# Designs tried in a protein design chat: VH-VL binders against p93756r25to151. Part 2

Target 1, 127 residues: p93756r25to151
Amino acid sequence: EIQLGSKLVVGENTLWVSNNGDFALGFFNPPGLLNRFSIGIWFNSNSIPYDQRKVVWVAGAGVVVSDNSSYFELTRNGELVLFDSLLGVPVWNSKTNRFSVSSALLRDDGNLVLLKDREEIVWQSFG

## First folded at step 14 (VH-VL)

Design A3
Fold by ESMFold2, look of step 14:
Structure A3 (fold): chain C 127 residues (1-127), chain A 122 residues (1-122), chain B 107 residues (1-107)
Amino acid sequence: as target 1 above (127 residues)
Amino acid sequence: QVQLQESGPGLVKPSETLSLTCTVSGGSISSYSIHWLRQPPGKGLEWIGVIYYSGSTDYNPSLKSRVTISKDTSKSQVSLKLSSVTAADTAVYYCARGPYEFLTGYRGFDYWGQGTLVTVSS
Amino acid sequence: EIVMTQSPPTLSLSPGERVTLSCRASQSVSDYLVWYQQKPGQAPRLLISGASTRATSIPARFSGSGSGTDYTLTISSLQPEDFAVYYCQQYDSWPLTFGQGTKVEIK
């Protein structure tokens, strides 16, 4: 479970992981784009041979940020925000600041969801 | 421990195709990008191109019309082919890999093959 | 493409001296710069990435600095094993390009 205020930062190589470990959400470098990163969800199974990863979802349909400490945050107002620190602006958000989001969860089916009261889905990545 | 090693003929005739193989041991190439570089004797380095972890490629525009990079993930091998060679293509050829580029992006090459000299001579 | 120019082409120095190597890019590379060391018959060895971050196991006497178009590699006290050719390389944009090298030799 991902708490309000949780943040992923380009270069720290930290991930949000589903409970069973099968999916990860984090920054990745799309092929051919030097020094640019997207937020994606990919298969992270311990049974994947040869460390292969397949990206199954990308925030903002592939919007990229610089590696100047850009970040992806579940804000205390309940928004998912992808922020480009070089440009000093958000490049994508979930537009959920008024939905009373209490937390997020990367489910074992690979769906990232925002929860009200830790139970009700008010936003999801596959939808 | 990951190791890279180049192999192929050391002598190639002008107008023919230079063909090299980079064999990666101690790890998989399926999640990594592999680059080819060359260095003429006594001179500086030139980047030839890359095959990304996705299988797509990018090439130095100076060589793009003559170069093909491909991989065989089951053998942990990356191939370089450079067609229509001339004496100017005489160089030590290197394959190289950086850190885990999927997560970190390019940050330099900390794994290099030993290099293989290819001489283009009639 | 970005042209990398290193200076001087050769330095003849004694062990213990401080050496400063210059690398200039034809346009800003925004700290996307690598330094390599290469000894005869060997592949290049990564020293610095991101203009100033030492690679694993690189001694503290090596430091990188600079910004924009002008970058510097400094060796604070030259050791016998440091006599080599040094290359800078930008990774701001494709194609990746290298400087022509600076040879640091004993004189």
Scores: ipSAE 0.590, ipTM 0.844, lowest interface PAE 1.3, mean pLDDT 90
Fold by OpenDDE, fold request of step 19:
Structure A3 (fold): chain C 127 residues (1-127), chain A 122 residues (1-122), chain B 107 residues (1-107)
Amino acid sequence: as target 1 above (127 residues)
Amino acid sequence: QVQLQESGPGLVKPSETLSLTCTVSGGSISSYSIHWLRQPPGKGLEWIGVIYYSGSTDYNPSLKSRVTISKDTSKSQVSLKLSSVTAADTAVYYCARGPYEFLTGYRGFDYWGQGTLVTVSS
Amino acid sequence: EIVMTQSPPTLSLSPGERVTLSCRASQSVSDYLVWYQQKPGQAPRLLISGASTRATSIPARFSGSGSGTDYTLTISSLQPEDFAVYYCQQYDSWPLTFGQGTKVEIK
């Protein structure tokens, strides 16, 4: 379970991983770009090198951030926000501040969900 | 310290395949991306392609149909093959290390081989 | 591909002079810009990365600046060993592309 305020930062090579370890969420380089990053979910396997992993979900279409300590955060108000530190602006937002989000969870099926009262799904990546 | 050295025939006939080897010492080729570049005499530089630590490759679209880059980790060597060569492929060929890695970015070519001249002539 | 254009093609100067080399990209490269120095018979040498970060052991007289599509390499006081060809290169997008180079020669 991902608590409010949790953050992934470009360059830190940290991931949000499902409970069973089968899926991971983190930054990746979209095709054709070298130092741009997107947030995606992929099947997490040690047998597949990072640069060969197939992304099954991306936060926004074509949304990228720089490598200037940009971050992906589950904010205190319950929104997933991708922030470009170079531009100084959010470039993607789940727009879930009205849903009383209490936490997030990357499910074992690869679905990222935002939860109300730690139980009710109010937003999901595959939805 | 990492060192790169290109080797291979300096003369190739038209329509044949140019084959070069980059021998990397002082470091593991599985830790860095190795690039191939070339420079025609008296001209600028052209990027040919890259092989990443995983063995994945990317090529310049202008050469993709003719280029193959591979590596032998046991020999610490990266190979370049360029098929169907013409006089336009005459150049000094370089292999270079780019500290580009997945999720870490690219910061230029920090180590280069001395380069090897390959002349395409009948 | 992103086209890199350098100017001037040749610059004739004397030691001690200030050098300003220009590099223009056909589209923004977002500071993903590298400068190299190349002397005859040698491989290029990395000078600047990220538009403004000097590589290891590069003298302080070399500096890079710019943003978007326009970048500059500056040599505050040209030294005899600085006469060479200078290349800019973008690493914003594949394929990596280089400028055609600027030759800095002795007047």
Scores: ipSAE 0.237, ipTM 0.799, lowest interface PAE 2.0, mean pLDDT 92
Fold by OpenDDE, fold request of step 19:
Structure A3 (fold): chain C 127 residues (1-127), chain A 122 residues (1-122), chain B 107 residues (1-107)
Amino acid sequence: as target 1 above (127 residues)
Amino acid sequence: QVQLQESGPGLVKPSETLSLTCTVSGGSISSYSIHWLRQPPGKGLEWIGVIYYSGSTDYNPSLKSRVTISKDTSKSQVSLKLSSVTAADTAVYYCARGPYEFLTGYRGFDYWGQGTLVTVSS
Amino acid sequence: EIVMTQSPPTLSLSPGERVTLSCRASQSVSDYLVWYQQKPGQAPRLLISGASTRATSIPARFSGSGSGTDYTLTISSLQPEDFAVYYCQQYDSWPLTFGQGTKVEIK
């Protein structure tokens, strides 16, 4: 379970991983882009070369960020925010501040869900 | 430890094709992106191209029309071919490993071959 | 392509001195900047990646800094084995491009 205030940073190469380990959420390089990053969910297996790992979800319409300091955050207000540090602006937002989000969970089926009271799904990536 | 070594003819005639081989040892060639670079005598470095884990390639636009990079996994070798060479293609040619990770992209060339001088001359 | 410009072209220094090398990009490279050291007859050696991260086995006297278009490689105390040519390289955008190098030579 992902707590409010949790953050992924491009340069830190950290991931949110499902409980069974089958899925990971984090920054990745969209095809053809050297150092532009999107937030996505993919099958997490070391047996699959990185450039062949299948992405099953991408935040927004595939917006990208640059700069090593860019980050993806589950804010204290309960929103998923992708922030481009080079531009100094958020480039994507789940717009879930009104849903009383208490946590997030990357499910074993690869679905990222935002939870109210740690139980009710108020937002989901596959929705 | 990963090792790279370039091999091929040191002399090529103008208009012919430069052909080099990079032999990779100490690791699986399918685990690394292999780049080709060159350095004219007394000059700086120029990136030629890359072959990724998947076998896909990217090339420097300045050389794209003349460059082909391929690999033979069974031999742990990466090949460079540069067609229609001129004197301007005289350089020390390097192959190098450039980690290109799904999460972080390229992060620099951490292992290099010793380089091989190729002279284009009649 | 992104043009990388290094300065100065040559530095003549004595062991023990502080070294500051500059690298400027024609556009922002977002800290995707690498430094290499090259000695005569050898391939370049990776020193710094991500503008400020030392590569494996690189002495602490080497450090990288900067942001946007301007980056610096610093050697806190020049050692005899540090006399070489230093190159910066961007990996923000294809194609990868290098600076023309700065030669650090003994005074």
Scores: ipSAE 0.162, ipTM 0.760, lowest interface PAE 2.1, mean pLDDT 91
Fold by OpenDDE, look of step 14:
Structure A3 (fold): chain C 127 residues (1-127), chain A 122 residues (1-122), chain B 107 residues (1-107)
Amino acid sequence: as target 1 above (127 residues)
Amino acid sequence: QVQLQESGPGLVKPSETLSLTCTVSGGSISSYSIHWLRQPPGKGLEWIGVIYYSGSTDYNPSLKSRVTISKDTSKSQVSLKLSSVTAADTAVYYCARGPYEFLTGYRGFDYWGQGTLVTVSS
Amino acid sequence: EIVMTQSPPTLSLSPGERVTLSCRASQSVSDYLVWYQQKPGQAPRLLISGASTRATSIPARFSGSGSGTDYTLTISSLQPEDFAVYYCQQYDSWPLTFGQGTKVEIK
């Protein structure tokens, strides 16, 4: 379970991983772009080289950020925010501040869900 | 250890097509971006283009209309074709690995071929 | 394209001296800057990546610094094997571009 205030930062190579380990969420460098990063979910199999791992979801469907300490955060207000530190602006937002989000969870099926009262799904990546 | 080696004709006539092959050993070209660069005698370096691990390509705009980069994964080879050559295309041509790691991106050319001189002359 | 300008074009020094090479970009390259060493008849060798990170097996006497548009390669104590041409290269934007090089030669 991902707590409010949790943050991933470009360059730190930290990941949010599903309980079974089959899926990971983090920054990756999409092919065809130089020194830009997207936030996404991919199959986290050790049998597949990182560069060949299939991405199943990308925040903003192609939105990219610089690696200048850009970050992806589950804010205290319950929003997923992708922030480009070089530009100094958020470039993607789940727009879920009105849903009383209490936590997030990367499920074992690869679906990232935002939960209300740790039970009710109020937002999901595959939805 | 990763090794790259350029091969192809060292002499090309003007207006013809320069064709080179980069053979990569000790690593899979499906895991890395392979770049082509060149260096005219006594001059600096010029980036020609790249083929990513995905197979997509990007080219230097100055050469885009004349350049084609492709690869054969089964042979671990990357090809460079430069059409309509002139004396200005005389150079040592290098292929180089530019790590394009999933989580870290490009970080410079860490492995190079020895380079092969291609002279354009009638 | 981003134009990389190195200075000086040539630097004549003796072993043991401190070397400072300059690389300037026509616009900010956000630390996406690498340094190479090239000796005659050889391919370039990666020295520094990300403006300040030494590549594998690169001696500690080599260091990179700078930000924005201005970057520096420093050799704390020049060794005989360090006489070569040094290139900077940006990888902030396509196309990748190199400086014209600085030749470090023996005085």
Scores: ipSAE 0.320, ipTM 0.805, lowest interface PAE 1.2, mean pLDDT 92
Fold by ESMFold2, fold request of step 19:
Structure A3 (fold): chain C 127 residues (1-127), chain A 122 residues (1-122), chain B 107 residues (1-107)
Amino acid sequence: as target 1 above (127 residues)
Amino acid sequence: QVQLQESGPGLVKPSETLSLTCTVSGGSISSYSIHWLRQPPGKGLEWIGVIYYSGSTDYNPSLKSRVTISKDTSKSQVSLKLSSVTAADTAVYYCARGPYEFLTGYRGFDYWGQGTLVTVSS
Amino acid sequence: EIVMTQSPPTLSLSPGERVTLSCRASQSVSDYLVWYQQKPGQAPRLLISGASTRATSIPARFSGSGSGTDYTLTISSLQPEDFAVYYCQQYDSWPLTFGQGTKVEIK
């Protein structure tokens, strides 16, 4: 599980990975956009041939941030926030600060979920 | 251990189409963007265009009307076609690839083919 | 398109000397700059990306610096294998564009 306060930063190339390894969540560079990154979920190649990669979800329908230490965070208030550090503003959030989120999980079906009491789904990426 | 190699005719007549193939060994092309560049003899480099890991393309505006880049994933090949060539198109042509652009974005080309000279002459 | 201008066009130096190569962009490229080395008959070799980050296996004698429109490649002590043409290339905006090169040749 992904704990409150967990953070991904452009340039660090770290990922949140499902338990079976089939899906990853992280920053990627959309085709045609120099030096801009989106947060997405994609097939992580463990169950899919090495030479295929498909993005199945993108935060904010493709909103982008600069590569200058921009980040994606599960805040201690239970929100997923995509922050552009150059502009100094969030460009997307999950709007879940009132949902008593305790953690997040990237499920083996590629669905990112936010959990209350580590059990109840209160938000999901495919919702 | 990825290697790139350009191949195609070294001589092309004016007004015809220049056709080159970049063959990638030691890795897949489906997850990477492949770029084409050229360098006229004794001169600097010009970026021609790219085919992205998604299969979409972008081209240098100066060449866009004459250039097509495509790929055949089953053969690990990327093709360059440049139509209506003139002597000004004489150059060494390179295919090139950067690090895994999906995760890092463009950061320069650390894998280059050996280059192939194409001469446009009647 | 962003025009990249390199200076000087040619430097004649001896092994052991320090060299500084200049690259100027027609507008700010925000550190999105690459340096390449090219020897005769060979493809370019990536030296520096992001204006200052050395590529894998590039010796520490190569360093990049600068910001905005003005960038510099420094070779702290020229080795015999460093005599080549050096190109800068911006990646701030499409199309990708290169400088016309600085030739570093043996005196």
Scores: ipSAE 0.619, ipTM 0.850, lowest interface PAE 1.2, mean pLDDT 90

Design A3
Fold by ESMFold2, fold request of step 19:
Structure A3 (fold): chain C 127 residues (1-127), chain A 122 residues (1-122), chain B 107 residues (1-107)
Amino acid sequence: as target 1 above (127 residues)
Amino acid sequence: QVQLQESGPGLVKPSETLSLTCTVSGGSISSYSIHWLRQPPGKGLEWIGVIYYSGSTDYNPSLKSRVTISKDTSKSQVSLKLSSVTAADTAVYYCARGPYEFLTGYRGFDYWGQGTLVTVSS
Amino acid sequence: EIVMTQSPPTLSLSPGERVTLSCRASQSVSDYLVWYQQKPGQAPRLLISGASTRATSIPARFSGSGSGTDYTLTISSLQPEDFAVYYCQQYDSWPLTFGQGTKVEIK
């Protein structure tokens, strides 16, 4: 599980990974956009060549941030926030600050979920 | 470890299509973006365009109407076609690769082919 | 299109000298700047990206600095292998554009 306060930062190349390893969530550079990054979920299986992996979800339908230590955070108040550190503003959030989120989980089917009481899904990426 | 090599005719007649191939070894081209550049003899460099890891392309606006870049992942090859050439298209042509752009984005070209001179002459 | 202007166009120096090369962009490129070295008959070699970060295996005598529109490549003590043409290249905006080069030659 992904705990409140967990954070991914552009340039650190850290990922949130599903339990079986088949999916990863992290920053990627969309084709055609210099020095801009989106948060996405993609297939991450070691048995699939990396070059055949497919992005299955993108936060905010492809909003982007700069590479100046911009970050994606599960905040302590239970929101997923994509923050552009150069502009000093969030560009997307999950709007879940009143949902009593206790953690997040990237499921083995590639669905990112926010959990209440470690069990109840109160938000999900699939939609 | 990655090696790039340009190949194709060194002489092209005016109005014809310049056609070059970049062969990449030491990795699959489907995970990298491959760029084409050119350098007229004794002059500076001009970026022609790119084919991204996704297969989509972008071209220098100055050349966009005449240029096509495509790839064949089974052969580890990227092709450049430049139509309706004139003497102004005489240059050394390079293919080049940056880092793994999916994760890091563009950060310069750390691998280049050796270059191939294409002369446009009657 | 961002125009990159390098100066001087040519610089004649002896080994051991310090050299400073200038690159100016027509608008801010926010440190998205690359320096290349090119010797006759060879492809360019990546020296520095992000205005100041040395590429792998580049000697410490090469350093980049600057911000906004004005950038500098410094070679602290020229070695015989450093005589070449140096290009700056911006990657802030498409299309990628290069300066016209500065030739550093043996005096």
Scores: ipSAE 0.662, ipTM 0.854, lowest interface PAE 1.0, mean pLDDT 90
Fold by ESMFold2, look of step 15:
Structure A3 (fold): chain C 127 residues (1-127), chain A 122 residues (1-122), chain B 107 residues (1-107)
Amino acid sequence: as target 1 above (127 residues)
Amino acid sequence: QVQLQESGPGLVKPSETLSLTCTVSGGSISSYSIHWLRQPPGKGLEWIGVIYYSGSTDYNPSLKSRVTISKDTSKSQVSLKLSSVTAADTAVYYCARGPYEFLTGYRGFDYWGQGTLVTVSS
Amino acid sequence: EIVMTQSPPTLSLSPGERVTLSCRASQSVSDYLVWYQQKPGQAPRLLISGASTRATSIPARFSGSGSGTDYTLTISSLQPEDFAVYYCQQYDSWPLTFGQGTKVEIK
């Protein structure tokens, strides 16, 4: 389970992974773009090459950030925020700062969900 | 150890299609983009194009109307076709590979083939 | 298309000397800059990416610096194996483009 304050940063090669390991959420470089990164969810099987791992969700329908320590954070206010550190602005957020979010979970079906009271889904990536 | 090797005819007649194959051994092409470049004798390098780890392609605008890059993952091969060649297409042709691009993006070419000279003449 | 211009075209130097090679871009490339070394009959060898990050197994005598449009490759003390042609290459935007090269040759 992903706790409030958790962060992924471009260049650190860290991922949020589902409990069974089949899905990962992280930064990736979309084909055709130089030096730009999206946050996405993809199949994370070690037997499937990356070019065959389909990205099943991308935050903001493909919005990108620079590689200057840009980050994706579950804020302490319960909001998912994608922040471009070079531009100094958020480029996408979940708009859940008033939903009483207590945590997030990348489910074994690949759906990223925000939870109230660690159980009630108040937001999900497949909406 | 990962190795790239170009192969194909060393002599091509004007107006015909130059056809080359890059074979990758000691590793996989599935996690990497494969690029084609060329270097006329005694001159600098020109980027021709790329086939991404996803299978999509991009080409140098100067060559885009004449170039096709494709791959056969079952054979670990990437092909280059350049149509309607002239003497100006005489060059050493290289295939090259960057680092793990899905996660890191482009960071230069750390593996190159040995290069193959293609001469366009009657 | 970003034009990369290297200077000088040729340097004649002795072993042990410090070498400074210049690369200028026609617009800012924001440190998205690669240096290669190429010896006769060989493919290019990656030296530096990100303007200043040495590639695997590259000796510490090679260093890169610069920003914006102006970049420099420095070899602190030339060794006999360093006589070669050096190319810069930008990766700020497509197409990838190379400088015309600087030949470093023995005096």
Scores: ipSAE 0.526, ipTM 0.818, lowest interface PAE 1.6, mean pLDDT 89
Fold by OpenDDE, look of step 15:
Structure A3 (fold): chain C 127 residues (1-127), chain A 122 residues (1-122), chain B 107 residues (1-107)
Amino acid sequence: as target 1 above (127 residues)
Amino acid sequence: QVQLQESGPGLVKPSETLSLTCTVSGGSISSYSIHWLRQPPGKGLEWIGVIYYSGSTDYNPSLKSRVTISKDTSKSQVSLKLSSVTAADTAVYYCARGPYEFLTGYRGFDYWGQGTLVTVSS
Amino acid sequence: EIVMTQSPPTLSLSPGERVTLSCRASQSVSDYLVWYQQKPGQAPRLLISGASTRATSIPARFSGSGSGTDYTLTISSLQPEDFAVYYCQQYDSWPLTFGQGTKVEIK
């Protein structure tokens, strides 16, 4: 379970991983773009090289950020925010501040969900 | 340890096609993005193009119409073809690894071949 | 394409001296800047990546700094083996482009 305030930062190569380990969420390089990163979910298998792992979801349908300390955060307000530090602006937002989000979870089916009261799904990546 | 080595004819006639091969050892070429660069004698470096892990390519727009980069994974080789050459294409040609990994992106050319001189002359 | 301009073209120095090489981009490259060292008859060697990160096995006397369009490679104390041509290269945008190089030669 992902707590409010949790953050992924470009360059740190940290991931949010499903409980069963089958899926990971993190920054990746879209092909053909130099040092630009998207946030996405992919099949997490050690038998598949990273560059060949299939991405199943991308935040903002291909939105990219720079490498300069850009981050993806589950804010205290309960929103997923992709922030481009170079531009100094959020470039993607789940717009879920009104749903009383208490946590997030990358489910074993690869679906990223935002939860109210740790149980009710109020937002999902596959939705 | 990753090693790259360029090979091919050192002399090419004008209007012909320059063909070079980069042999990569110490790792699978399917795990690296391989770039071609060149350096005319006494001059700076020019990026020619890249072939990615997936086999897709990108080329310098200045050379795109004449350049083809391909690879043979079974032979661990990357090929460069430059058509319609002129004296201006005389240079030392390098292949180099430019890590373009899923999570880390490009960080510069960390491994280079020794380079091979190709002279365009009648 | 982004044009990279290095200065000076040539720098004549003695061992032990501090070296400062400049690299300017025609537009911001967002710290996506690499420095290489090239000695005669050899391929370039990666020195600095990301404007300020030393590559593996690069001596501490080499350092990179700068931001936006202006970058600097510094050699705190020039060693005999450091006489070479130094290139900067941007990897912010395609196509990858290099500066014309600065030759550091012995005085």
Scores: ipSAE 0.029, ipTM 0.701, lowest interface PAE 4.8, mean pLDDT 90

